# VH-VL binders against Protein NifQ (nifQ), part 12

Target 1, 180 residues: Protein NifQ (nifQ), of Rhodobacter capsulatus (Rhodopseudomonas capsulata) (p20629)
Amino acid sequence: MLHFPDPFATGPGPVIPAEALGFILAQGLRECAAGLGPLTARLGLSGADLAALRDRFAPGLELPDLDLPRPEAGPDQQAIETLILWRAGVATPEARWLAAILARRSMETRHLWEDLGLPSRPWLSGMIAHFLPGLAAANARNMRWKKFFYRQICSDAAFSLCLSPSCDDCDERAACFAPD

## First folded at step 18 (VH-VL; from m2 with light chain N53K)

Design u6
Fold by OpenDDE, fold request of step 23:
Structure u6 (fold): chain C 180 residues (1-180), chain A 122 residues (1-122), chain B 107 residues (1-107)
Amino acid sequence: as target 1 above (180 residues)
Amino acid sequence: QVQLQESGPGLVKPSQTLSLTCTVSGGSINSRDYYWSWIRQPPGKGLEWIGYIYYSGTTRYNPSLKSRVTMSVDTSKNQFSLKVNSVTAADTAVYYCARETIFGTITPFDYWGQGTLVTVSS
Amino acid sequence: EIVMTQSPATLSLSPGERATLSCRASQSVSDYLAWYQQKPGQAPRLLIYDASKRATGIPARFSGSGSGTDFTLTISSLEPEDFAVYYCQQRSYWPYTFGGGTKAEIK
């Protein structure tokens, strides 16, 4: 089995996409072990997708819940997932898996990179740049990713499922572009 | 099992709009796991991907046709449709609808309609 | 867009012979390459996906190999029903693109 370093002990450095996925899987597994739900529900993927993701990035890693179907998603999660898929710029399975994961983890309460179990925001941005180059290019002003997602789904007529307030309704608007 | 069936006029005049509908049976188009595509093939020629529509109505079109193509989805009827504006003889082709699985067992176009010939002629 | 080039354009063989079809991408598409078979008057049928995975119901005589830019479809021993046109397709980049096809015809 692969050993992933403690994300909190890792300083800034070059982002390795496979390692980023390792951190994400590790975070999901920790939450699963803590009784927060199956790994499929934690990451928003079916067992089949998790198995394929493992085979691609972490062969030999034993994962639970590989027999479970894809979990349900609320409207905001669906909208974010749809947005990321559309903005990805590529059609690879890796892009699709990451779109689902990012959408699911955007439903958590902390910064997206924290809830993904990544060491820092640059890790998230680097991972996105690699797997979702179209999405990276769309965020040219380096907006915080969760805010970027909600801004996009709320402003685009194609995403009628948006339940979030507009940027004008956000008390933390000034923080949307704060560098990390 | 999943089945797809194209329907629409087989003859369209130049400059008019080509309109086709794909009816899906044996499965729901209202799913996050599939893209629903249109693909065409001129007589004796190869295959050209036209675009896809997602259950949410989100679309992606081939840049070669983007300005003339519109797709829509009707989940209540389990159908999705294709419109091509300002057609010319170059749009004469067999038009296929197809399913792509984008989550789960990710596969390319594994289910196809039988295809419908659309001829552009005055 | 990614240009897919297939060779040869026509392949004349006899039943029982081995067929080797080539597909080249203008840039790397990883292993996200599919092969389709099309018979006259029919829709394409998926044979191989992810370069080497056989679709459901596809006979073992069909196999795919390759990664990056160069791919091969092999039919180990041609059956009479295998004489058809074969297309490759990349699904790494938008728009999806197909090769020009290889026609396998009976000698």
Scores: ipSAE 0.896, ipTM 0.962, lowest interface PAE 0.4, mean pLDDT 93
Fold by OpenDDE, look of step 22:
Order: C-alpha cells, then structure tokens, then sequence
Structure u6 (fold): chain C 180 residues (1-180), chain A 122 residues (1-122), chain B 107 residues (1-107)
C-alpha cells in the first residue's frame, strides 16, 4: 500500500500534481473509513473511474467500493462539474476525473483545499494548473476556488443552475481574493 | 444496445443552412457520462471533428467551424442537432453523429451513426 | 491544433501478412490515442483506444503501441476483411484531430 505523507509534515516546496491527487485519495479514504459513505460518494466518481485513477497515479493501492456506480449529484455540483470540464482546456481523463472530484468536494463546508485534504491552497492551484490549465488561466485574479466556481456558474447563461448568490451580493467578496 | 441515426436533407444550396438531427435509441442522451459529437468526412478524404454537445446544452466546436456551427439537444426526444450556416461546396461530406464516453469506462467514439451524405450544390 | 500524421498513405499486403501502421502527433498526446477502421460505405469503427486497449469485440490480431508522439497499429496476420482505411485520433487536446489515414489494400 502506498504511503502518503502527512499534509502537516510537508514543508514548503514545489507542488507535485500526482502527490496532490494522493492527498485527495487519502482524504476520501479517511472519510470512508469514518463511515461517512462510500469512496465513490465522497469523491463523486464511479468505481470504474476510481480504479482507472488508481491505476494511473497510485498503482497497487487498494481502494474500496470499486463496484459501485457513479453517485448522483445535485444541480450545483453538476453545474460546477460541467464548468470545470468546459474550462479545462484539455480533454484528458485526468482532467475529467479532477473536474468531478472538485465539483463534489465543493459541496463540503470548508475551503476547497481543506476538504480535499491538501496541505494548502497553493497545492490546489498547482494541481489545477497541471491538469486543468484552462481553468487555471480563467482564474487570473487568484480567486478562492469554490467562490470562483459559483461565480462562474451564476454569471454564465450556459450554467443556469445556481443556488448560491452572486459575488456582487456577497458580503465576503473581499475575502475571496485574500492572499494564500 | 445504443444506436445513433442521422437524418436531414441530402441536398443543400450554397449559402443556405445545413441542418441534421441525430436520434439516439437504446440509451438516454440525458446522462453526465457522454459527449454527443458530430464528425464529417468529405468524399475520399479524412475525418474532421465538428464539435460536441453535452446533456445540459454545453457545447464545444472546432475552431475551424465555430463561426458557422450551432448544436442543440432535445432530451425529451433523445435527439441532438447540428446546423452549419453559409455552406459551400467545401461542406459536402458524409456527416456522422457519435457518442464519446467521458466517465466510467472512458472511451473515444465507440458508437457511430451510419452517416448521411450532404451535398452542397446549386 | 495537434497535427496527426499517418504513414504510409497506402499499404499493399497479402492476406496472412503482418501490417504495421504508424501515427505521429505534432506534440505529446500521452497515451490518449485511438485507432479506427473504416470500410467503404461504413462509419468508422473503434479498434484501439488509450494507445493499446482493444475495444469490445475487436480481434486479438489487432494491437496498438506507443506513447507521447509515436504510435503503431499492428495487425499480426491480415484477414480479407481487414483491408480498409485506418485512422488515428488524439483526444488529449481540443479540437480532436484525426490522421490522414492509411489504406490497407490487397496486393
């Protein structure tokens, strides 16, 4: 079994996208083990997707729930997923998996990088830059990612499914552009 | 099993709009797991990807055709459509609709329609 | 866009012979390369995806290899029904692009 380092033990250094994905898997597994639901539901992927993701980035890693279908998603999650897929700028399976994961984890309550189990926001940005370069480029002002997603789906006519208020109506707008 | 079938006029005059519809059977268009694409092939030539439409209506077009192409989806009819404006002889081709699986067993174009020839002629 | 170059343009062989088809990408497309077979009057049929994975129902005599920019489709022993045009396609970058095709014809 692959060992992923403790996020809090990771010192400053270059972001490694493959390692970032490892942190995400580790977080999902912890939540699964804690009884919060199957890994598929935690990450928004089918068992088949998880197996393929594992084979590419973490060969030999044992994962649960590989026989389960893709979980259902609410309208906000679907909209965010679609946005990320469209903005990605690439068509790779890695981009698609990450789009699903980011959309699902955006439904959690903390900062996106926290809910992904990453050590910091730069890890998230680095991973996105690597796998989703078009999305990275679209967030040129370095907005908080979850807020960025909601802003995009609320402002774009192509993404009419939005349950969150627009950025203009948000009292914490300034915080969305806070330094890392 | 999933089947795709193209339909529309086989003859279009220059400067007019080419309109085609793809009808999907044996499976639902209303799925997060698929892109629904149009691909064309001029007689005796290779394949050109035109674009895709997602179940939600999101589209992506080939930049070479973007200014003239529009796609739509009708989930109630399990159909998606292609329009190409201001056609010329260069748009004469067999037009295929195809399915791409983008989640699960991610595959490229695994299901195709039989194709329909559209000739642009006066 | 990514330019896909196939060679040779035409391949003349006899049944039972080994066929080797080449596909080159203008830049790396990882292993996200597919091969299609097209017979006259028919739609393309998916043969190989992810450079080396056979699609459902595809005979074992078809195999794919390569990564990055250079890819190969191999037909170990040609059957009469294998004489057709073969296209490669990358799906790493938008827009999707196809090669110009290799025609496998009977000698």
Amino acid sequence: as target 1 above (180 residues)
Amino acid sequence: QVQLQESGPGLVKPSQTLSLTCTVSGGSINSRDYYWSWIRQPPGKGLEWIGYIYYSGTTRYNPSLKSRVTMSVDTSKNQFSLKVNSVTAADTAVYYCARETIFGTITPFDYWGQGTLVTVSS
Amino acid sequence: EIVMTQSPATLSLSPGERATLSCRASQSVSDYLAWYQQKPGQAPRLLIYDASKRATGIPARFSGSGSGTDFTLTISSLEPEDFAVYYCQQRSYWPYTFGGGTKAEIK
Scores: ipSAE 0.864, ipTM 0.940, lowest interface PAE 0.6, mean pLDDT 92
Fold by OpenDDE, look of step 20:
Structure u6 (fold): chain C 180 residues (1-180), chain A 122 residues (1-122), chain B 107 residues (1-107)
Amino acid sequence: as target 1 above (180 residues)
Amino acid sequence: QVQLQESGPGLVKPSQTLSLTCTVSGGSINSRDYYWSWIRQPPGKGLEWIGYIYYSGTTRYNPSLKSRVTMSVDTSKNQFSLKVNSVTAADTAVYYCARETIFGTITPFDYWGQGTLVTVSS
Amino acid sequence: EIVMTQSPATLSLSPGERATLSCRASQSVSDYLAWYQQKPGQAPRLLIYDASKRATGIPARFSGSGSGTDFTLTISSLEPEDFAVYYCQQRSYWPYTFGGGTKAEIK
């Protein structure tokens, strides 16, 4: 079984992207085991994508549901996925997988890094910086990631998710830019 | 099996707009798993990626052509289109539409149209 | 953009001979390198992707190798139908870029 580092043992240091993905997979597996649904639905990827992800970052890890297709996504999830893909700045499969995962996990209720099973927000930011450098660059003001995603998609008239035309005028600005 | 077919005028005058459409059959354009791309090849030369359009309408263009290129998608007709403005002789090429699989069995351009020659001439 | 350089420009060989084609990237593209075959009057056909994976229906005589910046397409024994132009393509970075091509011609 794949060994994941103790999140409480990790102090401030460089984030290892492969380890971050390990945490994400572990969280998905826990939820799957808890009966919340197949791993594909938990992470927003097909069995084929999960298999490929595993082969690259966690060889030998046994994963369930590898025969299942890509799950459906609601409009918000689709929009966020599309945004991340477009903002990624690279065209690698890793970027695409992470875009799908981030979009799916953004549909959960806690902070994105929590729902991903990561130890902290800097882990998420570090992972994004590595796999999705364009997205990292786009969030230059270090906005909380869920808020950032929704802010980006709401700028499109089709979604109308923003309450204010600018961040400076938003009543929730302080929450969006809260310290890590 | 998925098939792609380019259509449009084979002759365009300089400074006019080149307009092509790719019709997809045997599969749906309305899918999160594919980029739909245009690629061109001047006679006797290599391949140049023009750009892609996503099912959602999101596009990415080659910076070399960005200012002159527009792509659109019509999911109801299972088509996507390319427009190139202010064409010159340098835009004379065989234009291909192609499919890229970006999820699942991630592959580059696995399906191509047969290509259509567009000649820019007065 | 990533510059893809193919060599040689022309490769003259006889049927049954081994062909070795080179593709170099101006910077690392990992293993996200594809090879295409194009015959006169036809669209390119995907041969190899991810540097070494054969596309569906591609004969075993075609093989790809390499990572980072240096890649090789090998045809172990040329068949008459293999004489064509071959292109490499990177898909790590936008914009996608192709090599200038190698023409495999009959000696």
Scores: ipSAE 0.865, ipTM 0.941, lowest interface PAE 0.5, mean pLDDT 93
Fold by OpenDDE, look of step 19:
Structure u6 (fold): chain C 180 residues (1-180), chain A 122 residues (1-122), chain B 107 residues (1-107)
Amino acid sequence: as target 1 above (180 residues)
Amino acid sequence: QVQLQESGPGLVKPSQTLSLTCTVSGGSINSRDYYWSWIRQPPGKGLEWIGYIYYSGTTRYNPSLKSRVTMSVDTSKNQFSLKVNSVTAADTAVYYCARETIFGTITPFDYWGQGTLVTVSS
Amino acid sequence: EIVMTQSPATLSLSPGERATLSCRASQSVSDYLAWYQQKPGQAPRLLIYDASKRATGIPARFSGSGSGTDFTLTISSLEPEDFAVYYCQQRSYWPYTFGGGTKAEIK
């Protein structure tokens, strides 16, 4: 598996990508248990994708909803997913799964790392650096990831599906670069 | 069953633009689950990946051809196209369109067109 | 780009014999390696993906193994229709790259 250091790591130790995925799955499962919907809908993956992801990172883990198709996505989610896929810099299934997950979880209301169930933002950045090195490199100014995604899809003509306002008009611009 | 078919002129003059279209039947191009690729094979040689186009129009090209290649997609016609500018004899090849599944049962190129020979000659 | 090297360039065998084809990557591509079969005048056909998974409809006599940089395609017992050119392809890195091919021919 590809390994890339976290250029934005601020934690006491290195981020373990497999553990990060564990946190994400755990969060999804908690939400399923809480009745918020099937795991496929929570993470934006089909049952087949989830099964494959499990087999690679968490063999033996029982997951629900493995017979369900990939859930539908709104235009913003699709745009973010497409952006991440294109920016990833690699073509691995892991990158693709993570792109889908990040896009789906960006539709939630908190910080992306929170909604992913990660302990901190550096965990997210470390995971991205590992699986999506091109995306990590693109965020050279260490912008908050959700805002970074929207900025990218809104500013790039190739991503015409953006429904968010431009960053120049954003009142929270300063917060995009707030310290972790 | 999904089928792909290449179409376009079999002869192109040097310095002109090669233009091909791939028509997909038995399935929709308008899907998040597929990359639609072009691959070429010079006579008696190996395979070279040219690039892909996504349903949204996002593209990725082989750096070896990036400056000369343009792809487009027409979801209404269930087609995607390849253009190669400033062709030379080195661009003589059988050109294939192919489908890659990038979600679900993630597979490489599982469906191919029959290929179309494009000869660059004056 | 990742350089894929196939060996041997030509493999001369008789029907019923075991064929072993090698594919080497210039750097690790994990298990994201595919094998294709191509017969004259035809498009490549997917045989194996993820190093060892047979594509739909592929006979059991075809098997793939390996990870990282070294991969092998094995045909346990060659059938007459198996004499063709075989290509490996990595899909870990952009751009996708293919090996130079191994031609399996009748001895």
Scores: ipSAE 0.868, ipTM 0.941, lowest interface PAE 0.5, mean pLDDT 92

## First folded at step 19 (VH-VL; from u6 with heavy chain K66E)

Design v1
Fold by OpenDDE, look of step 20:
Structure v1 (fold): chain C 180 residues (1-180), chain A 122 residues (1-122), chain B 107 residues (1-107)
Amino acid sequence: as target 1 above (180 residues)
Amino acid sequence: QVQLQESGPGLVKPSQTLSLTCTVSGGSINSRDYYWSWIRQPPGKGLEWIGYIYYSGTTRYNPSLESRVTMSVDTSKNQFSLKVNSVTAADTAVYYCARETIFGTITPFDYWGQGTLVTVSS
Amino acid sequence: EIVMTQSPATLSLSPGERATLSCRASQSVSDYLAWYQQKPGQAPRLLIYDASKRATGIPARFSGSGSGTDFTLTISSLEPEDFAVYYCQQRSYWPYTFGGGTKAEIK
């Protein structure tokens, strides 16, 4: 069984994108093992995508559910995925996989970095900066990522998720820009 | 098997708008797994990517054409379209629609239409 | 944009000979490089993707190699139907860009 580093053992330092993905896979596998659903549903990817992701970042790792198709997604998840894909700034498969994962995990209830199984928010930001540089650049004000995603998609009239037309006028501004 | 077919006028006058439609059969455009692209090729020259449209209507255009290009998608008709405004002779080309798979077995342009020649001439 | 440069522009060979086509990117595109074949009056056909993976139905005589900035398409033994124009394409960065093409012609 592949050993993943203890997230509590990691101190401040440079974020290694491949390790970040390792944490994400580990979290998905834990949830799968706990009976919360197949790995594909936990991460929002098909078995084929998971296999390819593994081959690139975790060769030899045995993954379940590699024969399953991509799971369905609700409208919010689809919107966030589309946003991230478009904002990514690159067209690499890694960017696409991460877009799907981030969108899916944004449907969970905790902070995005927590639901991804990452050690901290800087890990998430570092991973995004590496694989999704356009998205990182778009969040120049260092908004919390879930809030950022919803803020971006709410600008589309189809979603109407924004409480205020500007962040400066929003009552939840302090929460959106809380320190790491 | 998925098939793509371009349709539209083969002749456009200068300064007018080029309008093409790609009809997809054997598969649905309404999928999160594909980008639907337009690519053109002037006679005797190479290939130029014009842009893509996603099932949701999100688009990305080549910066070289962005100011003149508009794409749309009609999922009910399983079609997506290209408009190029203010055309000149430089826009004379064979125009292809193509599918890119962006999830699953991620591949570049694996399915193409046969292409349609659009000539810009007075 | 990423500039893709193919060489040679024209390759004159006989059936049965080995063909080697080069494609260079102005900056690293990892292994996200594709090769297409185009015959007169036809749309391009995907041959190789991810630098070295053969598309479905592509004969084994076609192979791709390379990573970063330098890529090669090899046809181990040319068949008469292989005389065509070949294009490389990067898909790491927007906009997607193609090389200028290499024409493989009969000597």
Scores: ipSAE 0.872, ipTM 0.945, lowest interface PAE 0.5, mean pLDDT 93
Fold by OpenDDE, look of step 19:
Structure v1 (fold): chain C 180 residues (1-180), chain A 122 residues (1-122), chain B 107 residues (1-107)
Amino acid sequence: as target 1 above (180 residues)
Amino acid sequence: QVQLQESGPGLVKPSQTLSLTCTVSGGSINSRDYYWSWIRQPPGKGLEWIGYIYYSGTTRYNPSLESRVTMSVDTSKNQFSLKVNSVTAADTAVYYCARETIFGTITPFDYWGQGTLVTVSS
Amino acid sequence: EIVMTQSPATLSLSPGERATLSCRASQSVSDYLAWYQQKPGQAPRLLIYDASKRATGIPARFSGSGSGTDFTLTISSLEPEDFAVYYCQQRSYWPYTFGGGTKAEIK
């Protein structure tokens, strides 16, 4: 598997991508157990994708909802997913799964790394650098990821599905580049 | 069962634009789960990936052809198309359209058209 | 781009014999390697994906192995219909790339 260093790492140590995925799965499972919905809906993947992801990164882990299809996605989620897939720079299934997960979790209300269940933003950036190196490179200014996604889909004519306002009109522009 | 079929002129003059269409039946192009690709094969030679188009219209092209290739998708007709500009004899090939599954049971090109020969000749 | 090298270019065998085809990548492509069979006048047919997974409807005599840079397609016992050209393809990196092919022909 490809290994890319985290260009935005601020933590004391290197991020382990497999562990990051573990945190994500754990968060999804917690939410599932809390009755917030099936794991497929929480992470935006089909049961088949989840099974494959498990087999690669967490063999032996029991997961629910492996018989369920891929959940529906709103236009913003679809746009973000498409963006990430296109920006990934690689064509691996891992990149595709992570694209779907990041898109789905971007629909939540907190910072993306929080909603993913990661310990900090550097964990997210490190995971992205590893699995989605093209996306990492595209965020050269270390913008908050959720905001980065929306900025990209709103400014690029190729992604006409954006429902968010332009970044120029955003009152929180400064917050997009706030320190971690 | 999903089926793909290429269509377009079999003869193109040098410097003109090659234009092909792939018609998909038995399944919808309007899906998040597939890339729709074009692949070509010069006579007696190997395979070259040209590029893909996504249901949303997002494309990725082979850098070797990027400057001359354009793909489009028409979800209403369940078709996607390939254009290659400024063709030369080197563009003579059998052109295939193919489906790649990128979510679910992730597979490479599992469904192909029969292919259509395009000859570039004056 | 990733360069895929297949060997041998031509493999001459008789029905019933074991065929071993090699595919090498210029750099690691993990296990995201596919094998296709192509008969004259036909489109390629997916045989193996993810290095070792048989596609739907593919006979058990076809098997794939390998990871990283070195991959092998094995036909345990050649049937007359197996004489064709075989291509490997990596799908880890853009652009997707194919090997030059191995032609399995009747001795």
Scores: ipSAE 0.875, ipTM 0.948, lowest interface PAE 0.5, mean pLDDT 93
Fold by ESMFold2, look of step 21:
Structure v1 (fold): chain C 180 residues (1-180), chain A 122 residues (1-122), chain B 107 residues (1-107)
Amino acid sequence: as target 1 above (180 residues)
Amino acid sequence: QVQLQESGPGLVKPSQTLSLTCTVSGGSINSRDYYWSWIRQPPGKGLEWIGYIYYSGTTRYNPSLESRVTMSVDTSKNQFSLKVNSVTAADTAVYYCARETIFGTITPFDYWGQGTLVTVSS
Amino acid sequence: EIVMTQSPATLSLSPGERATLSCRASQSVSDYLAWYQQKPGQAPRLLIYDASKRATGIPARFSGSGSGTDFTLTISSLEPEDFAVYYCQQRSYWPYTFGGGTKAEIK
């Protein structure tokens, strides 16, 4: 399936970064069908953004909820989204869509690659390396992505945070990584 | 509908700080969906992107100016501001503020202020 | 930093003629290229984004094409109000960079 994962396939094949967007859309559609909310709420994008993302990566795919606005986000989601927007290293629409999607799916409880509907963690890292090269470079230690995001954004309740969403650019961000 | 308006002194002496404010009307700067940029144009010359500020206060600056530039937002006044330190005659330009849509029909700079000329002269 | 090179620097044409403006990037910017029009004493006006999409309210005589490094703005039949300076801008990479401009002037 060029734009949808086959749940019965024996493995997803080699990592192809552009195909990761198809897996992500498919996961959102499964959650809509399961009654978990509109596609905009599952992926953190407006209907207009979803239509544009679909046109580039899954042309012809019918999507629901394309008339809905961008959903509201809580503070952790906003902080992760801001981090990814800044660290992406590029200004492309793909990087902006993925900043929203990765931030929204980081609010779920499983591993990020699972909650994105990706076949494995290498699919997540390959997608990030391709579309968000600055973010990939910032995670040179290859941490699990949700752990990396939370380490970089700091707890708002404990410290005055650096307005830069990068530990490389923030002298006080080292305190956010200190063991509790 | 959305309107941007630059304000600030039109004349600044060399080595001093250029300070400008952009007031936004017809829309809120406290939004995840926009970057708020400064762009300048020396008289008779082309355009140079200075940088953007996001509603959160996060900034990105053109590396050519990064050491001398700061930006800030005041969401309560619906304003964002630019400071350029240690100015020289090379900083004489028309300064524009502009909006970029980054979510919900991603669009380049479609709303600009009218521009304000800042002259750096003794 | 991506250098954007526009040519020619000046186009001298008459109303009704076809104008072709070139913009070249120093490396691929995909199709994330915008065109702006600027008249004396005014802010730039967005014409084209994503290489070929007209902004709202832009007449059909304006069209854009290209991808990667080579881009073209075409004005199929010049009207008097089209004599202005045109700038291209890439928006794939930080910092955003503009071309040096092409001035379309009446012959």
Scores: ipSAE 0.834, ipTM 0.906, lowest interface PAE 0.8, mean pLDDT 87
Fold by ESMFold2, look of step 20:
Structure v1 (fold): chain C 180 residues (1-180), chain A 122 residues (1-122), chain B 107 residues (1-107)
Amino acid sequence: as target 1 above (180 residues)
Amino acid sequence: QVQLQESGPGLVKPSQTLSLTCTVSGGSINSRDYYWSWIRQPPGKGLEWIGYIYYSGTTRYNPSLESRVTMSVDTSKNQFSLKVNSVTAADTAVYYCARETIFGTITPFDYWGQGTLVTVSS
Amino acid sequence: EIVMTQSPATLSLSPGERATLSCRASQSVSDYLAWYQQKPGQAPRLLIYDASKRATGIPARFSGSGSGTDFTLTISSLEPEDFAVYYCQQRSYWPYTFGGGTKAEIK
């Protein structure tokens, strides 16, 4: 159940982080059914990882492509995945799954929460705060997530060619200009 | 089948640098799907995780050791390495290298080297 | 750092007996808890991960249970080859930490 809190109301309902992973699976299924590619390619995970994620967060949900390997990833996706793995601050399987998913969906052109199939941006931030607490802490200025990822990548040695103070200056990285 | 084998000097003098290499066979170290770890065990005692290195070169070290530890990968030799600086007798241990699967079927340390004893002695 | 406490330190039993080994975490680690077996002169062997999942090739007599802070490894009927040291390890938080071990030895 999604809640839209009134900032002047007492005790608004919470984002439910475990449901966020269900929404992400459902979005991947919709894209798979629409012919956009196998579920593994939409979410950046192997079939084995998808099955394990499903078993924990959406038990009983039927998924296609569970015998497929993890898809190849371009260098930007790999860099964001590596960033999130390290910044997560925890070693849990869900942090690892989300590192892959967030990196893969950051390659899409819409708002990150929208491309994840989440109800809103607060759902994205709440999910990250719950499963990736180190990543949430690193974005203390509440920067838009794709912009934050590309800014962090630009400051890392692996992206020395894109060392700028703003991801907005890296026009080869179109995702940096998303309003997300 | 993946196999891991530690190599390096078995005797190191105090204040020197302990240096070990893990050679991986039957699989590639250049993979998004694994962390490559060092774990040590003083004789007759328990296990201490030292840290991991990822194929990208990114590392994470146990805070208890991080000021003295570095790791590296050499993908052309399919090897990863550990250095521990400024060793004392407390660093005497069997040193294991180990693989952790982080994507695919997420599994803790499923493959270990046989271990190599490093003695720190004058 | 998450402190893992194993009990008992030594478990003296005969073959055919049921072994119950305890592991307690200083904070919740969800169910991301592994058990390893180590025989003298050998590297540890993964037995159980995610509290209750048997690793590949591990006999059914080994089972794990628990969640949060309290975990149990059970060996339903000890075989001679099961007399070894057992370690738990949490894998929720960095750094990974191991328990101090439980030695299962022949009575």
Scores: ipSAE 0.842, ipTM 0.915, lowest interface PAE 0.8, mean pLDDT 88

